# Designs tried in a protein design chat: VH-VL binders against q9h9l3. Part 382

Target 1, 176 residues: q9h9l3
Amino acid sequence: PRKMVAIDCEMVGTGPKGHVSSLARCSIVNYNGDVLYDEYILPPCHIVDYRTRWSGIRKQHMVNATPFKIARGQILKILTGKIVVGHAIHNDFKALQYFHPKSLTRDTSHIPPLNRKADCPENATMSLKHLTKKLLNRDIQVGKSGHSSVEDAQATMELYKLVEVEWEEHLARNPP
Key: E = the ipSAE of ESMFold2; O = the ipSAE of OpenDDE; V2 = 0.75 times the mean of E and O plus 0.25 times the DockQ between their complexes.

## First folded at step 18 (VH-VL)

Design Ge4 (framework fv_fezakinumab; at its last look DockQ between E and O 0.77; V2 from the best seeds 0.00; counts 0 for: pae E 4.2 > 2)
Fold by OpenDDE, look of step 18:
Parts: sequence; C-alpha cells; structure tokens
Structure Ge4 (fold): chain C 176 residues (1-176), chain A 120 residues (1-120), chain B 111 residues (1-111)
Amino acid sequence: as target 1 above (176 residues)
Amino acid sequence: QVQLVQSGAEVKKPGASVKVSCKASGYTFTDYYMHWVRQAPGQGLEWVGFIDPDSGGTFYAQKFEGRVTMTRDTSISTAYMELSRLRSDDTAVYYCARGDYSYGYEFDLWGRGTLVTVSS
Amino acid sequence: QAVLTQPPSVSGAPGQRVTISCTGSSSNIGAGYDVHWYQQLPGTAPKLLIYDNSNRPSGVPDRFSGSKSGTSASLAITGLQAEDEADYYCQSYDSSLEAWVFGGGTQLTVL
C-alpha cells in the first residue's frame, strides 16, 4: 500500500483588499504524525492581510520565508505518489497550483463515515476543529495566536485513521 | 446561458505578438480555472496553460514558458492569452476552456476558438 | 508525438459497437490521474464527452461509456449513429511534465 501524508496550509491575503488567498505556510506530516515539512512561504505578490488571527502568520515570518516556487517544488516532491490526506484539501492544492490524483486524495471534510462517527449529518461539511473535539477530545485552533498548520495536519491524519479501514474498503468498491 | 466568447481571428507576422480574449458568462468567473488549448490545422489538441481568475496565478506548459502571458479582468469576466515571438508553427485555433477549481482535470466548457495565422 | 496514444482512425457501421483506446504511462494514467474524453465534430470546438474515466455529463447518451485500467483507457460507443462521426480525444494529466496531456485523436468514420 501507498504511504500516506497529511497536509495543511495557511494562507495570507494578497491582491485587492487582500481577498486573494496566497500560500504562506505549509506543513506535512507522515502517518505517525512526524513532521516531514514545515516552512513559511513567501507569496509572489505583496501581502495585504496576514490574517494573523487565523493563519498565525506575522510579518516577521516572511523575512526568511521560502519563495513560493522553491517551496512548491519541495512540497510536490513529498506529495508525489502518496495518498494525501487533508481537510478541505482542495484549498491547499489550489494554493499550491498542484494537481494530485483524485484517487489518491482523502478529504476529511467529505467522508460520511467520519461525520457519522461524530454524530453529524453524513453529507454535511464539518470543521476540522469540531471533528477533532468530538472524535479525539482535543482542542485545536484555540486562542488568538492563530492556527498551527502542524497541529491541524496531525489532527487531520488522526481523524482519517479512525475511519481508514472502512473508507479504504469503500473506495476500493467504488473507484472514481 | 453559460458560455465562453472569444475574440476574432488574427493574422500576424513572424516575431509579432497576439492577444486573444475570452469572456465568460452565465457562471461565476472566479470559481473555475481558465485553460487555453490550441489546435494546429489538421492536428490534435495541445495544452498551453491556465490562469486562476481568482488569484491571477498562472501555470504554463514548459514549451510556452517565457513566451506566453495569461491575464484576466474580473470586472468583465474576461481572460486573455498573449503569445509573443510568433512563428509559423504557432498557427492554430486557440481555445479557452473552463476547468474545475477543485481539481481542474477536465474542461467542461469551451469557447468556439480563435484562429491565429502566422505568415510572412 | 502526443503523450497519450490513440489509433488514428476507427470505423463502424450504424448500430455497431466501436472502441477507441488511449494508452498512457506511469506518469499520467498509470499515476492515477483520471482520463477524460472529448468529441469534436467537424468545424467545431471540442465537447466534453466523458469525465473521470466513466462519467457522462448531462446530455451525453448512455451509448457512450468510458473505462480505465492500468496505464490505458477506452471509449466505447454502442449503437453507432451517423452523427457520431467526429474526432475523439482522450485527456489526462502528466505529473512529470506538469501538464495536461491529450491523445493524438481518433477519427471515427461511420460507414
């Protein structure tokens, strides 16, 4: 079986009024939660809104941040050929301008068995924070210092592991 | 009606530049990638690149890097493709095509194409 | 020259079944990327015919079907009709090239 990694990205606001989401941090962990990658990333465009309250990103983090193009190459090298787990992962891939095979993608925001286990509607989109609290009895994304992409990636992987067997069997029976 | 309307045919000389436009209507312009695909006369389809209308981010095929520039104007839901240093083998019908914003693998909406002829 | 390989032409009589193959490699179809098919009628732009290997967009009749296995994909057309005469292209994504890739196209002639 293929190796699994979990990814979480933090974005800042660029473009007019900071409405454009640009990658500013990316964290990748392995199946055991070990950090494989965790870097601040410098967007190609001027940052208008750091969104610090949510992203945890500050101006000081961009001083030695890895340029986007370089970071993208590093990240893609890690993701290639693996099953990639994430929450609302389409946002991460979009920020990376990256395309991972659908068959090798696991989005914890769209796994009915996971929602069922959390006593949520199967077809609802639940937040990572809610699922983590409900199923792992752990609080993430607390305080006002912003999110930790490492923590979020680890939580995402742990959530997936709860339903991995059932979901992988489902996918095997229902290939895309 | 959901559609992509492209600019008219162009005739250019070698070494010149051409800029083709593609106006989207009937859907939210920024919710989909805009791809560009060309087809030389009697030949197959060739992917040129795409732009994210939301961010303005672009990604080009290696073959066209340094020679193609994709832009967009969100106020009028229009994407542009400019190809410079034209040569005869750039003669083709250029299509804009909508791609899914989540994965962007397939192109579910196409413009009618813009013929660009490069000749001395 | 195309990254994905298609037969240049296929033909069939009305009512018959025809298949068009699309052969890729380990960096595209074999890497797990889905295959999509397009129909291009003479003098027109391509139209999405099959997406994600086997799904039909609305308006596409069920006599069109797609499948994928290993590094190859196939488009099948049953109950062949005169209006099916067109060029057909398979399409995927190649991770090594970081590009969308097309087959060379197959010209379908209805006899």
Scores: ipSAE 0.786, ipTM 0.913, lowest interface PAE 0.6, mean pLDDT 94
Fold by ESMFold2, look of step 18:
Structure Ge4 (fold): chain C 176 residues (1-176), chain A 120 residues (1-120), chain B 111 residues (1-111)
Amino acid sequence: as target 1 above (176 residues)
Amino acid sequence: QVQLVQSGAEVKKPGASVKVSCKASGYTFTDYYMHWVRQAPGQGLEWVGFIDPDSGGTFYAQKFEGRVTMTRDTSISTAYMELSRLRSDDTAVYYCARGDYSYGYEFDLWGRGTLVTVSS
Amino acid sequence: QAVLTQPPSVSGAPGQRVTISCTGSSSNIGAGYDVHWYQQLPGTAPKLLIYDNSNRPSGVPDRFSGSKSGTSASLAITGLQAEDEADYYCQSYDSSLEAWVFGGGTQLTVL
C-alpha cells in the first residue's frame, strides 16, 4: 500500500519590504503522527520580516538552520512517491519550489466531507485552527508565539483520518 | 480582456543577447506562474523555464541554465526573458504562457509569440 | 528526442473518431503527473484543449476527450470536422528532469 505523510511549513518575509514568503521551517509526520522531518531552514535571501507572531521563527532559529537547497533535497526525498496531506498545501509546495502529483495530494482545506463534519459550507476554505477545534476538540496555534509546524502537521493528518475512507473511495471512483 | 501581449520580432547575431517582454492584462499578474516555451521553425514545443511573479523566483530547464534570465516588473504586470550567447539554433518563436498556480501545470493562456532570428 | 512520444501524424474522415496517443515514463505520467493537451492551429499559438487528463475548459466541444492509464494518455476526437485539422501536443511534468515536458506533436489531417 502507498505510504501517507503530512507536511506543514512556516514562512518568513524576504525580498522588497518583506513581501515574499520564503520557507523557514518544515515538518513532516507519518500516518501515526511520528516526526519524520523537522528543520529550521535558512532562505537563500535576506530575511526582512521574521513574521514571528504567526511563523514562530526567530533570529536564533536561523543560526544553525539548514540551507534551503539542502533542506529541499531532504524533504523531496521523503515526499517522492507518497500521498502527501497538507492544509492549503499548494502554499507549502510553492515555498519548496516543488510539484507533487495531484493524484497523490490531499488538501484538508478543500475536502467537502470534512467541511460537512464541521458544519461549514462545503466549498469554504476553513482554517486549520478552526477545523481542529471543531472536529478534534483541540486548540492549536495558541498564543502569540507563533505556529508549530509539527503540531500543525499532526493535526492535519488527524483531520484527514476523519474522512480518509470516504474520500479515498471517492477519489478511486472519480479518477481524473 | 484577459491576454498576454509580447514584444515584437528580433533579429540578432550569434553571441548577442535578446530580451523578450510579456505584458499581462485582465487578471492578477502575481497569482499565476509565467512560463516561457519556444518553438523552432517546423518543430515542437520546448519548455524554457518559469518565473513566479509574486516572489521573483525562477526555475529553468537544464538546457538553458547559465544562458537564460527571467525577471518581472509587477508595477506594469510584465515578465521578461533574456537569452544570452545566442546561436543559430536559438532561432524560434518564444511564447509566454500563464500557468495555473494551485491546481495544475497546464498553460491556460498564451501570448502570440515573439520570433527571434539568430543569423550572421 | 521528445520526452513524451506521440505519433507524428494521424488522419481521419469527417464524422469519424481519431485518437492521438501520448506515451511517457515512470518519471512523468507513470509517477502520477497529469496530462494536458494543446491544439495549435496553423500560424497561431497553442490553445489549452484538455487539462488534468480529461477535463475540458469552457468553450471546448465535448467531442474532445482525454484519458490517462499507466504511463500513457490518449486524446480522442469524435465527429471529426475540417476545423480540427491542427497540431496536437500532450504535456506533463517530469520529476527526474524537474521540467515541464511536451510530446513531439501530432499533425491531424482531416481527409
Scores: ipSAE 0.326, ipTM 0.773, lowest interface PAE 4.2, mean pLDDT 91
ESMFold2 (binder alone), look of step 18: mean pLDDT 93; pTM 0.948

Design Ge5 (framework fv_fezakinumab; at its last look DockQ between E and O 0.67; V2 from the best seeds 0.00; counts 0 for: pae E 5.5 > 2)
Fold by OpenDDE, look of step 18:
Structure Ge5 (fold): chain C 176 residues (1-176), chain A 120 residues (1-120), chain B 111 residues (1-111)
Amino acid sequence: as target 1 above (176 residues)
Amino acid sequence: QVQLVQSGAEVKKPGASVKVSCKASGYTFTDYYMHWVRQAPGQGLEWVGFIDPDSGGTFYAQKFEGRVTMTRDTSISTAYMELSRLRSDDTAVYYCARGDYSYGYEFDLWGRGTLVTVSS
Amino acid sequence: QAVLTQPPSVSGAPGQRVTISCTGSSSNIGAGYDVYWYQQLPGTAPKLLIYDNSNRPSGVPDRFSGSKSGTSASLAITGLQAEDEADYYCQSYDSYLEAWVFGGGTQLTVL
């Protein structure tokens, strides 16, 4: 069986008015929640908005941040060949300019059994925070210090584990 | 109407540069990657690279790194591909193609292509 | 030379069934990446024919079908018609090359 990892990324605002989302931190954890990767990443463009309240990113974090191209290479080495779990993971892959096989992708924002377990509409897009509270009875993304990508990645993995057996069987019966 | 309109044919000498444009209409320009694919006369398709019109981020095939530059102007929904240090084997029809990215990677919309001829 | 291997040509009579193979490797089709197919009529740009191995975009007849197994994919055309005469390309992503890759193309002739 393929190894499984969970990923979460934090973005800062670049470009005009800071409306462009650029990767500034990436965290990857294994099946057990152990951190495999957690780095601040320096975007190729000037940061206009750190979005600190949400991203947790501050200017000081960029002083020794890993250049994007280098970080991307490191991250891709970890992701390649693995089942990658994430929440709204298309945003993470987009930030990485990366294409992961769809058959090896698990997006916890689009797993009907997970929503059902949380007493949510199966086809609705629920937040990671909401699902984590409902299903794990844990509060994440609290306070004003911003998100912890490690915490979010761990929560994402734990959520997926709740429905892993059912969902993997579903995917096996319904291959792309 | 959803379409990609490309600039006209170009004739260049070896060593020169060429810049091809691709204007998108009928959809949100920044919601899709813009890929570039070329096809030499009588040959197959070759992927050159892509740009994320939203971020401006680019990724090029290794073969073209250092020689290709992709840019975009979001105000006019236009993508550009510039290829420098042209040589005869760069002669090809260059296509821009929209790449879906929600979870679809397919190139579902193509421009009509721009012929670039490199000759002495 | 192409990363994905296609037969250079196939032919069939109207009404017949033809298949076009696309052979990849462990770094693309075998790595789990989906296969896409494009039809290119003479003198025109490629058109998306099949996406995600076996799905047809709107407007594509159900005569066209795609499949994938192991490191290979296949495009099948049933009820072959004169207008099907074109070049067909398979496409996937190669994780080793970090590039979108195409087959060499197959010229389909309707006899």
Scores: ipSAE 0.859, ipTM 0.929, lowest interface PAE 0.6, mean pLDDT 95
Fold by ESMFold2, look of step 18:
Structure Ge5 (fold): chain C 176 residues (1-176), chain A 120 residues (1-120), chain B 111 residues (1-111)
Amino acid sequence: as target 1 above (176 residues)
Amino acid sequence: QVQLVQSGAEVKKPGASVKVSCKASGYTFTDYYMHWVRQAPGQGLEWVGFIDPDSGGTFYAQKFEGRVTMTRDTSISTAYMELSRLRSDDTAVYYCARGDYSYGYEFDLWGRGTLVTVSS
Amino acid sequence: QAVLTQPPSVSGAPGQRVTISCTGSSSNIGAGYDVYWYQQLPGTAPKLLIYDNSNRPSGVPDRFSGSKSGTSASLAITGLQAEDEADYYCQSYDSYLEAWVFGGGTQLTVL
């Protein structure tokens, strides 16, 4: 089925020197921006670097966090059969160890009409913060306390809505 | 030249392990998934799993979980697949194949295969 | 049991058109996952022939075409040539198995 959701994830550093990105929060919103899922997630590996300045993840968030395998199962149930919108969404799927159908995936970092509305080069990869500021007149990811995946997922859905009719028609004419 | 070069054929006894290598050249090794696919004699293709060379993260077909380990060495652009507790029905040609960097689909580049024979 | 079903064999004379079917289910092709086709010449590794249901990589002639509808996909080969004699595999992703899955393969014989 064709229901649409937006997803955003926050990652922490695991592995040697904390260079591996592991899922530590995931937020999913529906078309109207209502939160369907928002959980802190405990990676299966030792957290080396919480990356708090960008991730917003702190040690206390992990105390009652949902183990990765359980959270993944919950998230995949929500995503199955839906059009999933995200920003640089392959990073979110990678962190979930998940492969969503290409025909049901929408990546706001790679939509030429969206870039054009923002007066940006059509093939450039623009940040969510930049697009949101230009097109929604909203500042997200403000300050040094880290990103909110709920805020980011909501912004991503609103950005997609600006080009939804045009882009869905384009994809119907040009199947991936 | 963009290519995947695999290690040579191996003969093993039941219960042993085998480690097959796959060296990538001509492209950025860490930008693409590396899949492993096997083909038993006279049989079709069977997906074993993949490794993300950037993170080292792995994903295995359920059938092989607990018996397969995929690793990589990014300094020499080489992926490895180790299969343990070998059985006669593990006799197959083992291919490495590159998956696209965004979604991990389409196997657009294949190694020539490594024959692993498991016999008493 | 093969998740994707292909006919075991097809044959055609040079210049003819042949079609190879690939039947899946609601957990793979029917869930929206794309179909990929591979050609395997005798004694060689598979080669990507069709990606994303219908696209040809560079170097694959337009005699090869793919399509997808519902839970099934099809590979068509027109202008059949002797060098097309090979095994052909469809492939997709299955969300129930959480695995890439292949069809059982179709042996094409050029008469």
Scores: ipSAE 0.199, ipTM 0.738, lowest interface PAE 5.5, mean pLDDT 90
ESMFold2 (binder alone), look of step 18: mean pLDDT 92; pTM 0.936

Design Ge6 (framework fv_fezakinumab; at its last look DockQ between E and O 0.83; V2 from the best seeds 0.00; counts 0 for: pae E 3.7 > 2)
Fold by OpenDDE, look of step 18:
Structure Ge6 (fold): chain C 176 residues (1-176), chain A 120 residues (1-120), chain B 111 residues (1-111)
Amino acid sequence: as target 1 above (176 residues)
Amino acid sequence: QVQLVQSGAEVKKPGASVKVSCKASGYTFTDYYMHWVRQAPGQGLEWVGFIDPDSGGTFYAQKFEGRVTMTRDTSISTAYMELSRLRSDDTAVYYCARHDYSYGYEFDLWGRGTLVTVSS
Amino acid sequence: QAVLTQPPSVSGAPGQRVTISCTGSSSNIGAGYDVYWYQQLPGTAPKLLIYDNSNRPSGVPDRFSGSKSGTSASLAITGLQAEDEADYYCQSYDFSLEAWVFGGGTQLTVL
């Protein structure tokens, strides 16, 4: 069986008004929640808005941050060939300018059985924070210090594990 | 109407540069990647690269790195592809093509193409 | 050379069934990337015919079907009609090249 990893990325604002989301941190954990990768990443463009309240990113984190191109290479090496779990993962892949096979992607924001387990509408898009609280009885993304991409990635993996058997069977019966 | 309108045919000499435009209409320009694909006369399709109109981020095929520049003007929903140091084998119809990165890897909307002829 | 391999030409009589193969490798189709098909009528831009291996966009007749297995894909056309005469291209993504990749194209002639 293919190895499974979970990914979460934090973004900062770049561009004229900081409206462009640029990768500034990436965390990858294995099936057990062990950290495989956790790096601050330096965007190729000037940071206009650190979005610290949400991202947890501060200017000091960028002092020794890994250049985007280098970080991207490191991350892609980890992701290649694996089942990648994430929440609203299309944003992470977009930030990475990376394309993972759909058949090897698991987006916890689009898993009906997971929503059902959380007593949410199956086709609704629920937040990672909400699902984590509801299903894991754990609070994430608390306070004003911003998100922890490691915690978010771990939570994402734990959520997926709750429905892994059912969902993998569903996917096997309904291949793309 | 959802469509991509490309600029007209170009005739260039070797060593020159060409800039092709692609104006999007009928949809939100920044919600889709814009790809460029070319086709030499009587030949198949060849991917050149893409731009994220939202971020301005670009990704080029290795073959064209250092020679191609993709840009966009969001105010007029227009993407541009500039190819420099033109050679005769750059003669082709250049297509812009829309890609919804959220759903797949297909090109669901194409421009009509722009013929670029490189000749001495 | 195209990364994906297609027969250069296929032909069939009206009403017949024809198939067009698309052979990839472990770095594209075999890596799990989906296959897409395009129809290109003479003098026109390509048109999406099949997406995600086997799905038809709106407006595409059910005479067209796609499948994928292993490192290869196939486009099948049943009830062949004169209007089907065109070039057909398969497309996928190659992680090794980090590129969208196309087949060399197949010219379909309706006899």
Scores: ipSAE 0.829, ipTM 0.922, lowest interface PAE 0.6, mean pLDDT 95
Fold by ESMFold2, look of step 18:
Structure Ge6 (fold): chain C 176 residues (1-176), chain A 120 residues (1-120), chain B 111 residues (1-111)
Amino acid sequence: as target 1 above (176 residues)
Amino acid sequence: QVQLVQSGAEVKKPGASVKVSCKASGYTFTDYYMHWVRQAPGQGLEWVGFIDPDSGGTFYAQKFEGRVTMTRDTSISTAYMELSRLRSDDTAVYYCARHDYSYGYEFDLWGRGTLVTVSS
Amino acid sequence: QAVLTQPPSVSGAPGQRVTISCTGSSSNIGAGYDVYWYQQLPGTAPKLLIYDNSNRPSGVPDRFSGSKSGTSASLAITGLQAEDEADYYCQSYDFSLEAWVFGGGTQLTVL
């Protein structure tokens, strides 16, 4: 089987009124939760809103951040050819300006067996925080300092492992 | 109705520029990437690039980097492709095509195409 | 040369089955990227015929079917009809080019 990684990104507000989400941190972990990549990333556009309460990104993080184009190249080398797990992962790929094969993508926000384990409707979109608390008995995104993309990527991998055998078999029978 | 309406045919001299428009109607313009695909007479389809109408971010095929500029005006749900320093082999029908920004890759809606003729 | 390879033409009699191949590489279909098919009737824009290797959009008859294996894909048309006479293009994504890539097209002739 292909190697598996989990990814999570934090975004800041760019563009008019700060409504565009631009990549400012990316973390990638392996199957065991070991960190393969964790960098603050400087968006190519002016940051209008750091969104610090949620993103954890502050101006000081941008001083020595890796420019987006360089960071993207590093990240793509890690993701290419691998099964990539994320939560609402289309947002992460959009922020990376990256297109991963559908057959190698796993989105913990849209896995019916995972929702079932959490006693949630199979088609509901559940937050990472909620699923992690309910299924792993862990609190993530705690405090007022914003999210940690490392913590979130690790939680995402642990959640996927709960349904990995069932879901991989499902996908083999029902290619996306 | 859901449709993409493109600007009319254009005739240009080598070295000139052309700007083709593509107006979206019947759907939320900023929810979909807008691609441009061209087809030279009697030839196959060639991808030029896309714009994300929400962010204004663009991605171009390397062949066109430095010659193509894609823009949009969200107030009128219109995407534009400008190709500069035109050459005779740029003669083609230029299509706009939309793409859901999820992890899919299909172009589910196409404009009728805009013929651009580059003639010396 | 087109990134994905298709036969330039294929033909069949009404009622017969024809297939159109689409051969890619390890940087596109072989990397796990899905295959999409478009039908282009003479003088018209391409129309999505098959998405995600084998799915039909609403309005596409079930006599059109797609499949993918390894680095290649195939479009099959059964019960061939005169109106199926068109050009057919496969499409995928290539990660090394960072580009949407098309086959060269296959002209289907109904005899």
Scores: ipSAE 0.390, ipTM 0.808, lowest interface PAE 3.7, mean pLDDT 91
ESMFold2 (binder alone), look of step 18: mean pLDDT 95; pTM 0.958

Design Gek (framework fv_fezakinumab; at its last look DockQ between E and O 0.04; V2 from the best seeds 0.00; counts 0 for: pae E 13.6 > 2, placed apart)
Fold by ESMFold2, look of step 18:
Structure Gek (fold): chain C 176 residues (1-176), chain A 120 residues (1-120), chain B 111 residues (1-111)
Amino acid sequence: as target 1 above (176 residues)
Amino acid sequence: QVQLVQSGAEVKKPGASVKVSCKASGYTFTDYYMHWVRQAPGQGLEWVGWIDPDSGGTFYAQKFEGRVTMTRDTSISTAYMELSRLRSDDTAVYYCARGDSSSGSEFDLWGRGTLVTVSS
Amino acid sequence: QAVLTQPPSVSGAPGQRVTISCTGSSSNIGAGSDVYWYQQLPGTAPKLLIYDNSNRPSGVPDRFSGSKSGTSASLAITGLQAEDEADYYCQSYDFSLEAWVFGGGTQLTVL
């Protein structure tokens, strides 16, 4: 049995017109929801759009942020060899410029048993906010102050726990 | 043309309140933070606080907590600062200034100021 | 008392160079906060002169330059002109006060 962590990242806009998503915060929690990592991260490119309404990132957060290369090394050491849980986690790995083994990846946006618990279509891509409200009776990502990546990572782990036994058994019978 | 137009000078007695207005034109009012900065006669600049016109959220410098209220009316692109329980040392020019669209830094556009005189 | 310390006045002859210092602390400039400079001509509102320590907005002459090191910043003005007579303020963010803070201002006189 492997140790599990949950990850959530916040992105800012870089590149032309701010359309490229670059990592600006990363939070990692363990199975019990304890914070293992939570850092603001300075992208290697000029920030065009902080996307503050959704990201919660402001210019002041970047003043002493950990440079991307250093933060990436720290994060990957934590992720290596572990089952990593996230929501729409492909976006997080893309921002980290990293691909975790599929057999060790769990994406709460694409787990049919979780959707069934939420009375949602099995194939639907459901938001973290919606699943958390429906299955945990908690409101996250409220207001215009942006998302909390610690809060979101913790919610993601709790959602996975609701289907962990069933889904791990399914994956053992159906290796990716 | 991008500008901030402030209300006219005010003369008040100690203990009264004053409400200063700042009308934005030539840009999207709700995309930028609005700051208030004051300058007492012969003195430097002092930051009072900011309002996010989109949410209505505010943050006040500790010195002004409990005496200042910042509001806005998005239908007329106008920000307001109200200062209560005025004292003679509140006599100053009160400026509104636009901050950066995300971080609230870089006060790149200023109103002409509103003189508030608190008679002693 | 201003949080950032500036000399109260400086002077220089036309064509010369002057510098204006801005001294902060470990809770503002020393914590890595950027420094902004404003020019205030007599009887007018402040205008942004330098942002992000050393950048000039469009329309600001390149004879104005800024720098930051440690807990301090500096504004340099070369080729002084009579129109440069003004008050100059530095500004930064203070993480302890959770507030934008200004220097006390520097009155520049062109002799």
Scores: ipSAE 0.007, ipTM 0.514, lowest interface PAE 13.6, mean pLDDT 88
Fold by OpenDDE, look of step 18:
Structure Gek (fold): chain C 176 residues (1-176), chain A 120 residues (1-120), chain B 111 residues (1-111)
Amino acid sequence: as target 1 above (176 residues)
Amino acid sequence: QVQLVQSGAEVKKPGASVKVSCKASGYTFTDYYMHWVRQAPGQGLEWVGWIDPDSGGTFYAQKFEGRVTMTRDTSISTAYMELSRLRSDDTAVYYCARGDSSSGSEFDLWGRGTLVTVSS
Amino acid sequence: QAVLTQPPSVSGAPGQRVTISCTGSSSNIGAGSDVYWYQQLPGTAPKLLIYDNSNRPSGVPDRFSGSKSGTSASLAITGLQAEDEADYYCQSYDFSLEAWVFGGGTQLTVL
């Protein structure tokens, strides 16, 4: 079996009117929830909107932030060859300007058995916060200080572990 | 009419600097990225960098870092590209090009280009 | 030299179908970067022809189509017309170079 990691990224707004989502923090944890990577990342362009209430990112975090190019290299090195678990993970990959193989990607926002376990419609897109509360009885993303990408990545991994066996069997029978 | 109007042709000596202007009209200047692309005579296109006219943020190709400066004057909807320490291989037509409104990815509007000739 | 590889020239007779290839690498097209195509008529500035791999801007005939697969992209022109004689450039973003990159350009001749 391949090694699994979970990833969560925080984005800030760049470009015209801050409509471009740029990576500003990335956290990666292993199967056990140990932090493998957690860095603030400096976008290659001017930040227009820190989106602090959601991202938790502030200007002070960018003072010693890792340049995007360097950070991306570090992150990709960790992800390569791994099964990557995330929630709405397409946003993370987009921010990383990297696309992991679909066959090695697990998106907890699109796992019907997980939704079923949470008494949610199987084809609905539920938030990480909701699923974590329902299935792990844990509150994440509380307050207005912004999200913790480490906390979110850990929650994502824990959620996936609940349905790992069933889902991996499903994927084996129905490869993407 | 939506258009980009560039400054006229320049002739420079090696070691000098050149500043090309690009005036936008017919659209909101600050809503789009402004890219600069050059094309040497008989050659292909080469991306130089972009500026966000709204924030003033810039990003340059590594090849031009330290030699290129992109600025803008929002009051007159004009972008500028200055290239210093010119050499003969900088001889090219320099284009300004508008990026898309969200990501600046596609260059959907181009100026007519400005010929910059560098020769002794 | 150009990061993306295009054939230097292609030709076709009026009404024929021609294709122009654009070969990238794992750091650009293969990394998931979208591909864009530009048409440059003689003595003019480039014009956007295809964006996001296969979309046509307003005013571009549907006889122009784009596709992407793996590390490569392709521009197809059906019903070739004399007015299509031009240089065509593919474009993508290279994450290793942190730059927008172009192909070397393809000169299309209508016979």
Scores: ipSAE 0.015, ipTM 0.593, lowest interface PAE 8.8, mean pLDDT 92
ESMFold2 (binder alone), look of step 18: mean pLDDT 93; pTM 0.941

